# VH-VL binders against q0aze0, part 3

Target 1, 268 residues: q0aze0
Amino acid sequence: MKIILVNNRFKENTEKKAQEIAGQLSALNVEVIIDNGLDEPYAGTVDFIMVLGGDGTMLRAARRYGQRAIPVLGVNMGTVGFLSNIEINELAEYLPLILREEYSLEARMMLEVAVFQQQSLLTRVFCLNELLLRSNSPRMLSFALEISGQKLEPYRGDGLIVSTTTGSTAYSLSAGGPIADPQLDAFIVTPVASHIINKRPLVVSPEREISLHLLEEREAIIGIDGQIKMDFGAENRVLIKRAPHPLLMVNLKAKPFFTSIDRSLQRQ

## First folded at step 4 (VH-VL)

Design a1
Fold by OpenDDE, look of step 6:
Structure a1 (fold): chain C 268 residues (1-268), chain A 124 residues (1-124), chain B 107 residues (1-107)
Amino acid sequence: as target 1 above (268 residues)
Amino acid sequence: QVQLVESGGGVVQPGRSLRLSCTASGFTFSSYGVHWVRQAPGKGLEWVAAISYDGSNKYYAESVKGRFTISRDNSKNILFLQMDSLRLEDTAVYYCAKDRIYYGSGTFYGMDVWGQGTLVTFSS
Amino acid sequence: DIQMTQSPSSVSASVGDRVTITCRASQGISSWLAWYQQKPGKAPKLLIYAASSLQSGVPSRFSGSGSGSDFTLTISSLQPEDFATYYCQQANSFPLTFGGGTKVEHK
């Protein structure tokens, strides 16, 4: 068995723990690769990904490895979040199950985000939570939203979020989006400070495609999972689709989503 | 400077064919949808046809459908309007116009740049 | 097809006047409406797009409002160079259609 340990190099405690766990796994004849984000994603074949840390680390892991259809386990290290399945102090208890591959998987839809400069593809990224388009100035943006070729009312406001159901409890929630069942596949389109005060979020079929472009010459910013930032101008467009592969999240123990929502939100 | 220049207009006989051209300069022609709009003498504006940035989509007014063909050569920055089976009611100044939005997978908005127009008239 | 009804067909005004032109669509077109200015012997000029967005280089005395089916172009204080014919155009769906035009002329 070969396992990738994903941690955050900027958090010393996660690095130390990763080394410790790596030692333990090695003692059990498990091959371990540590990914602290410093290097390029490991390109070799692996059987399991263990994410040590919070939601941010999970998002990074998802972007780096999600397309490879590898089981990903979130191990919380004392942070508040929605994406971890077990706590770090529980790892020893569940380690035998992991090694025997006695766990269930939950498929979480990811976004495929393609950013273009005119006709040229600038970048394509798979992400677990959301794409954000926002103004880079105190003035609101004017931009066009198209869903499967349908032109919606021009958007005027600070920005727009296109989120997965997983991402519904992230920035979309803060912007007034609905909380979505993570067992659903859907896009959630949430306006950010629209000039239409009561503009409602949209829940969109994952079979559709979403495109965004500016109607004006102002500069904007594209954000992905709150970790990737790109300048976005009038010559750019973004195309959002359902990623061809979901993230396979490992479920070692029952974690009731709806009963934990209030608790999780209160801790934030 | 962004510019469109029409050519090919003139006097024709009914039933004949005419090919209009529009040469673009000052912008990335291949990145924009473009339109033909005509105006009969003393009359209002009438949209004729549109073509997407890559030529993959074409749209026509009912009045010209089956008779006119819009096309483009992005390598030469030229827009064309092939007009067949011309009728007296086709008498007009024909304008080419650039859509203001990049790309154009069937999406068009306002026309922010226009040519000077080329006149098509008829002789008996 | 979407019919665009523009009113009035003509308006006599003086320099400094507030001029209002209306455009009504036969069906809802959201905010996908453009306004153009055309002077005799010249090509049309884009003034407003997306119902209320001012095209770059257009004076601020021009403004557009409305959504759905009723739209308005307003010239807050008419200038000598503003005497022209104005057209609305829906960009909601094909075929694209123009209003009949409004001629703003000297009183």
Scores: ipSAE 0.186, ipTM 0.716, lowest interface PAE 2.3, mean pLDDT 92

Design a10
Fold by OpenDDE, second read of step 5:
Structure a10 (fold): chain C 268 residues (1-268), chain A 124 residues (1-124), chain B 107 residues (1-107)
Amino acid sequence: as target 1 above (268 residues)
Amino acid sequence: QVQLVESGGGVVQPGRSLRLSCTASGFTFSSYGVHWVRQAPGKGLEWVAAISYDGSNKYYAESVKGRFTISRDNSKNILFLQMDSLRLEDTAVYYCAKDRLYYDSGTFYGMDVWGQGTLVTFSS
Amino acid sequence: DIQMTQSPSSVSASVGDRVTITCRASQGISSWLAWYQQKPGKAPKLLIYAASSLQSGVPSRFSGSGSGSDFTLTISSLQPEDFATYYCQQANSFPLTFGGGTKVEHK
């Protein structure tokens, strides 16, 4: 068995723990790779991904490795979030199950985000939570939203979020989006401070495609999972699709999503 | 500056063919949909045809469908309108126009730059 | 096809006047309507796109409003250079169609 440990290089405690766990796993004849902020994702084959940290670390891991259809376990290290399955102090207890592959998997839909400069592809990213389009100034944006070729009314506001159901408890929620069952596949399109007072979020089929572009000669920002940022102008466009592969999240411990929402959100 | 210049207009006989050209400059021609719009003497504007940025999609008014063909050469920044089986009612100034924003799904957002037009008339 | 009906066909006005032109679509076109200005012997000029968005370089005395089927172009204070013919155009679906035009002339 080969396991990759993904930690946050900016969190020293996660690095130390990764080293410790690596040692433990090595003692059990498990091959271990540590991604402590590698310049590029580890290119070799792995059987299991263990994410040490919080939601942010999971999001990064998902972007880096999610397309490879490898089981991903979130191990929380004292943070509040929705993407960890077990606590770090529980790892020893569950390690035998991991090694025996006695766990269930939950498929989480990811976004495929393509950003273009005119007709040229700038970047293509798979992400677990959301794509954000927002103004880079105090002025509202004017932009076009198309869903499966259907041209919606021009949007005017601070921006727009396109999230997965997993991302529904992230920024989308703060912007007034609905909380979605993570087991459901759907896009959630949430306006950010729309000029239309009662502009409602949209729940969109994962089979559809979403297109965004500005209607004005102004600069905006694209954000992905709150970690990737790029400039977005009038000659840029975004195409959003369901990623071809879901993130395979490991379930070692049952977590009642709906009964823990209030507690988790209150603590954030 | 963004500019469109039409050419190819003239006097023709009914039933004949004519090919109009529109040369673009000052912008990335290959990124934008473009249109032909005509205006009969003393009349209003009539949309004739449109073509997507890459030429993959073409749209025509019913009045010219089957007779006119819109095309483009992005390597030369030229838009064309092949007009076959011309009729007296095709008499007009023909304008080429740039769509306001680039789009690749056959959606247009207005025509923000126009040429000065080229006149097509018929011999008596 | 979507028919666009403009009214009035002509309007006589003086400098400083408020001028209102209406355009009605035969069916809903959301906000996908453009307004153009054309002077004699000249090509049309885009004024408004997406029903209410002012094209760059166009004076602020021009404004567009409306959605669905009824739209309005307003010139808040008519200037000498504003005497022209104005056209609405739906950009909702093909075939694209123009209104019949409104001529704004001297009173």
Scores: ipSAE 0.128, ipTM 0.686, lowest interface PAE 3.0, mean pLDDT 92

Design a19
Fold by OpenDDE, second read of step 5:
Structure a19 (fold): chain C 268 residues (1-268), chain A 124 residues (1-124), chain B 107 residues (1-107)
Amino acid sequence: as target 1 above (268 residues)
Amino acid sequence: QVQLVESGGGVVQPGRSLRLSCTASGFTFSSYGVHWVRQAPGKGLEWVAAISYDGSNKYYAESVKGRFTISRDNSKNILFLQMDSLRLEDTAVYYCAKDRLYYGSGSFYGMDVWGQGTLVTFSS
Amino acid sequence: DIQMTQSPSSVSASVGDRVTITCRASQGISSWLAWYQQKPGKAPKLLIYAASSLQSGVPSRFSGSGSGSDFTLTISSLQPEDFATYYCQQANSFPLTFGGGTKVEHK
């Protein structure tokens, strides 16, 4: 068995823990790779991904490895979030199950985000939570939203979020989006506006495609999972669709989603 | 300065062909859909055709479908309208117009820049 | 096809007057409506897009309102340079169609 440990290089405690776990796993004849902020994702074949940290680390891991159909386990290290399954102090208890592959998997839909300049693809990213389009100034944006070729009325506001159901409890929620069952595949399209209330969030079929572009020359930005940021202007367009593969999240411990929503959200 | 300049208009006989051109300057031509709109003498505006920014989609009014062909050369910033099987009712000033929407294959938003037009008339 | 019915066909007004022009679509077009101004011998000029958005450089005395099938162009205080013909145009679906026009002339 080969396991990759993904930690946050900016948090020393996660690095130390990764090293410790690597040692333990090695003693059990498990090959271990540590991704402590590698420039590029590890290209080799792995059987299991263990994410050490919080939701942010999981999001990064998902972007880096989520398309490889590899089980991904979130191990929480003292943070509050929705993407970890077990606590770090529980790892020893569940390690035998991991090694024996005695766990269930939960498929979580990801987004495929393609950003274009003219006809040229600038970047393609797979992400677990959301894409954000927002103004880079105090002024509101005017942008066009199309869903499967259907042209909606022009949007005016601070921006727009296109989220997975997993991401529904992230920024989308703060913007007034609905909480979605993470086992459901759907897009959540949530307007971001400080005072405009005429636009409502949309729940959109994962079979549809979403396109965004500005209707005027204004400075905007694209944000992905709150970690990737890029400029977005008049020459750009973004296409969003369901990623071809879901993230396979490991479920070792039952974690009731709906009963934990209030507690988790109140602590953030 | 954003500008469109039409050319190619003139006097033609019914049944003949004519090719109009529209040269764009002052903006990124390849980023916008463009339109042809005509206006018969003393009459209102009539949309004729549209082409997407990359030329992948073309749209025509029913009155010209099968006779007119819209095309563009983005490398030269030129819009064309090939008019075949011309009829007396095609008499008009023909305007080229830039769509306001950035990109857009099937969506258009309004025409924010117009040329001064080129006149097409007929002789017996 | 979507037919655009514009009214009135002509209106006589004086400088300083409030002028209202209406446009009705034969079916719902959401907010995808543009307004143009055309002076004799000149090309049309875009005034309003998306039913109510003012084109850059257009005076604030021009305003557009409406959604669905009924739309209005308003000139709050008519100026000498505003005497012209105005057209509405739906941008909802192809074929694109214009209203019949409204000529604003001197009273």
Scores: ipSAE 0.040, ipTM 0.659, lowest interface PAE 3.4, mean pLDDT 92

Design a26
Fold by OpenDDE, second read of step 5:
Structure a26 (fold): chain C 268 residues (1-268), chain A 124 residues (1-124), chain B 107 residues (1-107)
Amino acid sequence: as target 1 above (268 residues)
Amino acid sequence: QVQLVESGGGVVQPGRSLRLSCTASGFTFSSYGVHWVRQAPGKGLEWVAAISYDGSNKYYAESVKGRFTISRDNSKNILFLQMDSLRLEDTAVYYCAKDYLYYGSGTFYGMDVWGQGTLVTFSS
Amino acid sequence: DIQMTQSPSSVSASVGDRVTITCRASQGISSWLAWYQQKPGKAPKLLIYAASSLQSGVPSRFSGSGSGSDFTLTISSLQPEDFATYYCQQANSFPLTFGGGTKVEHK
């Protein structure tokens, strides 16, 4: 068995823990790779991904490795979030199950985000939570939203979020989006401070495609999972669709999503 | 500056064919959908045809469907309108026009740049 | 096809006047409406797109409003250079269609 440990390079405690865990796993004849902020994702084959940290670390791991259809376990290291399954102090207890591959998997839909400059592809990213389009100035954006060829009413506001159901408890929620069952596949399209006060979020089939264009020359940015940022202008377009592969999240410990929402959200 | 220049208009006989051209400059032609719009003498504007930025989608008014063909050569920044089986009611100034924004889905927003037009008339 | 009914067909006005032109679509077109200005012997000029967005370089005395099926172009204070014919155009669906035009003339 080969396991990759993904930690947060900016948090020394996660690095130290990764080293400790690596030692333990090595003692059990498990090959271990540590991704402590590698410039590029580890290119070799792995059987299991263990994420040490919080939601941010999981999001990064998902972007880096999610397309490989590898089981991903979130191990929380003292943070509040929705993407971890077990606590670090529980790892020893569950390690035998991991090694024996005695766990269930939960498929989480990811976004495929393609950003274009005219006809040229600038970047393609798979992400677990959301794509954000927002103004980079005090002025509102005017942008066009198209869903599967249907031209919606022009949006005017600070921006727009296209989120997975997993991402529904992230920025989308703060912007007034609905909380979605993470076991459901859907897009959530949430306006950010629209000039239309009662502009409602849309729940969209994962079979549809979403495109975004600016209607005016304005300074804007694209944000992905709150970690990737890029400039976005009138000659840019975004195409969003369901990623071809879901993230396979390991479920070792049952977590009651709906009963823990209030607690988790209040602490964030 | 952004510019469109039509050519190819003239006097034709009914039933004949004519090919109009529109040369674009000052912008990335291949990034925009483009239109043909005509105007009969003393009359209003009539949309004729549109083509997407990459030529993958073409749209026609019912009055010209089956007779006119819109096409483009992005390598040369030229828009074409092949007009076959011309009729007296096709008499008009023909304008080419650039769509407002880059848009790859085949939808259009408006025509922000127009050519000077080229006149198509008929002889008896 | 979506029919665009423009009114009035002509209007006589003086410099400084407020001029209002209306356009009605035979069905809902959301905000996908453009307004054009055309002077004799010249190509049309885009004034407004998406019902209310002012094209770059167009004076602020021009404004567009409306959504659904009823739209309005307003010139708040008519200037000498504004005497022309104005057209509405729906961009909601193909075939694209224009209104019949409104000629703004000297009183």
Scores: ipSAE 0.182, ipTM 0.699, lowest interface PAE 3.0, mean pLDDT 92

Design a28
Fold by OpenDDE, look of step 6:
Structure a28 (fold): chain C 268 residues (1-268), chain A 124 residues (1-124), chain B 107 residues (1-107)
Amino acid sequence: as target 1 above (268 residues)
Amino acid sequence: QVQLVESGGGVVQPGRSLRLSCTASGFTFSSYGVHWVRQAPGKGLEWVAAISYDGSNKYYAESVKGRFTISRDNSKNILFLQMDSLRLEDTAVYYCAKDRLYYGSGTFYGMDVWGQGTLVTFSS
Amino acid sequence: DIQMTQSPSSVSASVGDRVTITCRASQGIKSWLAWYQQKPGKAPKLLIYAASSLQSGVPSRFSGSGSGSDFTLTISSLQPEDFATYYCQQANSFPLTFGGGTKVEHK
C-alpha cells in the first residue's frame, strides 16, 4: 500500500505530525509520500490520500489529486470545518480499517473551471468549492451570465460565485447562498452585492454549463477555492461545468451534516 | 444531426460582389464561433474569417481584410460572408465550419463540423 | 503570422504500413494543433485536436503527438479508407494557418 500525506508547510504542527504518521506507517510496511505543497503533485500511483489539517488543506489536496479517483480522508487537527471526517487523536483507532480498505466512500461533485484569453486556454482547474468572479476596484462589474446557451440579463455588482453543493457552506453562504445537501449534485450561482436588491441565488442542474465574461473594460479577479487568484479582463472568458470525476471522500465515521450545521458555522 | 449547408456560390465577374450563406442545424448555433475556410482548385486549405458566438468579435485573413465581411444571425442559425471587390485569386470552394470551443472568444481546439462547400468562380 | 510546414508533401504506402506525418510551426504554439483528413471532392474531417486528443468516432489507429513547434500524426496500420490528404492547423493565434498538406497514396 502507498499513501500520500498532505499537510500545510506553513503549519509546523501538521509537518511534525505528518512525519510521525509516516514513521508509523513505514513500520507497518506502508510506503509514504509527504506532500506539504512545496513541490509538484506526486505523479506516481497511490492507494490512499490522508489530509492533515483543515478545509483549506483539503481543498488544495482535491485540486492536486482529485482527478485521480483516489480515496481522500480528511483528518482534522484542531480546526473547525466541513471537510474532515475524523480527528487526529482518532487516527490510531481507524488505521487498521484504512489499511484493510474497510471504509465507505462519498462522491462529491467538483467543478471544471476553464479560463480563456482569445484563442488560448490560460488555465483549467478542478476545484471542490467554488469559482469567484469579483471586481478588482471599488466599482461594480458588468458581466454576462449564460447557462447552457441561455443568456441572462446582465449582472451588475461586485461579483458572482459559482459553487458546488460542497462549497455551499463556504463563501457562497457568506454571500447569501443556500445551504445545500452535500449528497446533491448541483451548481449554486450566488450574486455578490448585486445592484438589484434581493437578487436571488440560482440552483442549476449539474448537466448544464455556465459561461461568464465582462461587458466592459474593467479589471476583475478570478478566485478558485479562495486559494488561486488570477486577473480577469474583457478579453477573457470562463467556462464552468461539472468535473468528469467526483472527489472520493472517505467516510470512516458517520457525521450528521444537518444536525451539525449550526455548531460548525458558529465556530468558523 | 449536426449539419452546416453553404449556399450563394456561383460565377461572377472580377470587381463584383457575392454573398455566401451557411445554415446550421442540429446544435446550438449561438453557442459557438464559426469560420469560413476556402480551397482553391487543386490547392490546400486557407482560413478566411471567423466570428465569435455572439458576433462581438470578427477576425480576417490579410488576403481578404477590407473586402470581406463576416456576420451571423443567431435567431435564424445563419452565417454570412459578404465578399466585395472580388478577385481571380478568390476562386475557391468556400466551407463554413463550426468551432469546437464552447462559448470561446476564438478557436484553439479545431473545426469539428464542416459544410460541403460552395464554389465561387469567375467568368473569363 | 505563424507558418506551418508539413513533411512529406506526399507518401506512398501499402495497407498495413505505419505512416508518419510531421508538422512544424514557425513559432511555439503549445498544444493548439489540429489534424484533418480530406478525401477528393469532400470536406475536411477533424481527426485530432489539442495536438493529441482523438476526435469522437475516429479510429484508434490515428494518434497525434508533440508540443511547442514539432508535431506528428501517426497511422499505426494504414487501412484502405485512409488514403487521403492530411492537413495540420494551428489554433494558437489569428490568423489561423494550415500546413501545405500531405497526400497519402497507394504504393
Scores: ipSAE 0.000, ipTM 0.501, lowest interface PAE 12.4, mean pLDDT 91

Design a29
Fold by OpenDDE, look of step 6:
Structure a29 (fold): chain C 268 residues (1-268), chain A 124 residues (1-124), chain B 107 residues (1-107)
Amino acid sequence: as target 1 above (268 residues)
Amino acid sequence: QVQLVESGGGVVQPGRSLRLSCTASGFTFSSYGVHWVRQAPGKGLEWVAAISYDGSNKYYAESVKGRFTISRDNSKNILFLQMDSLRLEDTAVYYCAKDRLYYGSGTFYGMDVWGQGTLVTFSS
Amino acid sequence: DIQMTQSPSSVSASVGDRVTITCRASQGISRWLAWYQQKPGKAPKLLIYAASSLQSGVPSRFSGSGSGSDFTLTISSLQPEDFATYYCQQANSFPLTFGGGTKVEHK
């Protein structure tokens, strides 16, 4: 068995823990690769990904490895979030199950985000939570939203979020989006400080395609999962689709999503 | 070749102190936890102490706690056991052993490399 | 502390025999058990770790099994060089503890 340990390079405690866990796994004849984000993603074949840290680390892991259809386990290290399945102090207990592959998987839809400069593709990214279009100035944006070729009325406001159901409890929630069942596949389109006060979020079929572009010469940015930032201008276009692959999240410990929402959100 | 070599054993009087050393070679000493294990003449194995790869954690058997101190110098590839207030029941061959655990500060695993041991005995 | 009870304390066997040694922990130790072989005047040698994993260089006639509290070391066909004392050791928690040993002797 080969396992990737993903940790946060900016948190020394996660580095140390990754080394410890790597040692333990090695002692059990498990091959281990540590990914702290400093290097390119490991290109070799692996059987399991263990994410040490919070939601941010999980999001990075998802972007790096989600396309490879590998089980991904979130191990929380003292942070509050929605993407971890077990706590670090529980890892020893569940390690035998991991090694015997005695766990269930939950498929989570990801976004395929393509950013264009005119007709040229600038970047393509798969992400777990959301794409954010946001003004880079105190002025509102004016932008066009198209869904499967249908042109909606122009949006005016600070920005727009296109989120997965997984991302519904992230920035979309803060912007007034609905909380979505993570077992449901859908786009959530949430306005950010819309000029239209009562502009409602949209729940969109995962079979649809979403397009965004600016209608005015304004400075904007594209944000992905709150970690990637890109300048966005009038000559740019964003295309959003359902990723061809879901993230396979490991479920070792049942988590009651709906009964725990209030508790989790209150702690944020 | 991976090797551990103990030294410092000998004949001592009760109540005295003795310092054992274990020199490592053939592997990255600073990456592994190490142990002291002793064996009284004609008796079984008894774990004495362990120290993590970086020396940040130390563990002792109850029988030696407060009297023995384990330490290491990773720059010199040496493990130490300072034994104070020695007792007749401390008579044994003392082995140093490498743990299989690569890094790690807590749990230890099997001891895959052992030294030849050094004998500690007493005179009345 | 976790007590390790090893049985039998001694066993007489002949070359070619199947030899089984048992180790029982006073509490659950998962799979954190190692087996060692020791010959007179020599340091112990690691045979098995994590209850059933064979240490590199150890003959395949040695095998370990068990989990929780009961563990077994098996020598499928005893060889002349296998006459020695064997020890189990729990690595679940400190203090680390060994079994009392099993001496495998010539019949």
Scores: ipSAE 0.019, ipTM 0.592, lowest interface PAE 6.3, mean pLDDT 92

Design a40
Fold by OpenDDE, look of step 6:
Structure a40 (fold): chain C 268 residues (1-268), chain A 124 residues (1-124), chain B 107 residues (1-107)
Amino acid sequence: as target 1 above (268 residues)
Amino acid sequence: QVQLVESGGGVVQPGRSLRLSCTASGFTFSSYGVHWVRQAPGKGLEWVAAISYDGSNKYYAESVKGRFTISRDNSKNILFLQMDSLRLEDTAVYYCAKDRLYYGSGTFYGMDVWGQGTLVTFSS
Amino acid sequence: DIQMTQSPSSVSASVGDRVTITCRASQGISSWLAWYQQKPGKAPKLLIYAASSLQSGVPSRFSGSGSGSDFTLTISSLQPEDFATYYCQQANYFPLTFGGGTKVEHK
């Protein structure tokens, strides 16, 4: 068995724990690769990914490895979030189940985000939570939203969020989007401070494609999962689709989503 | 049955023009991007051009840019490749191919349906 | 442009053999790689898309792996109908580019 441990090099406690766990796994004849975000994603074949940390670390792991259909376990290290399954102090208890592959998987839809400049593809990434288009100035944006080739009325506001159902409890929620069942595949399109008062979020089929482009020469930013940022201008276009692969999240411990929503949100 | 059928190939003289056509059937043609790919005799595959589902975006290989024009008529389910200023190195079987992405506005994955191809050659 | 380098250019194998073909991109292309099979006088056929996703109707003995710059097509147990030329193709950058091909021949 070969396992990747994903942690955050900027958090010393996760580094230390990754080393400890690596030692334990090695003693059990498990090959271990540690990914602290410093190097390129490991390109070799692996059987399991263990994420040590909070939601942010999970989001990074999902972007780096989510398309490879590898089981991903979130191990919480004292933070509050929605993406961890077990606590770090529970790892020893569940380790035998992991090694025997006695766990269930939950498929979570990811976004495919492609950013273009004219006819050139600048970047294509997968992400678990959301794509954000936002003004880079105090001035509101004017942009076009298209869904499967259908052109909506021009949008004016601070920005727009396109999120997965997983991402519904992230920035989309703060912007007034609905909370969605993680077992449902859908896009949630949430306006950010729209010029139109009470502009409603859209729930869109995962079979559709979403396109965004600016209608005016204005400085904007594309944000992905709150961790990647890039400039977005009038010559750019962003296309959003359902990713061809879901993230396979390991479920070792049952976590009732709906009964824990209030508790989780209050602690954030 | 999903099908693509190329036509318009033949023998031409250098510097002349030729128009290839590709007729689609068995699927919603207007919902998919489509490609031209060519293969010289005994050689590998070379991507030539692509056009989005609604024709709003067109992409070309550097080797044909400025000489070839890709277009489509969604009302007739036909893809076109206008080839001007033809050169000997353009000798190839030309395939039209359907992109597997539904309503792709400029992104492409794989080509899941191919025509039988049409041969373009030159007279000496 | 992205250069796609396939290896080997040809391979001799027998029915039942495990066959592995590699494709290397000149720069990272994420998982946007497709594999095609082409038989003499026929159009290419899509086998794998997005590096590891099996196209509908393709036998399970075909599999794709890899991400970034290095990719692999594997035929777990070669069948008589699998003797053909295989091509990789990147779909992350324009222009789209194919590998040079790998011919799988009878030993």
Scores: ipSAE 0.000, ipTM 0.497, lowest interface PAE 12.4, mean pLDDT 91

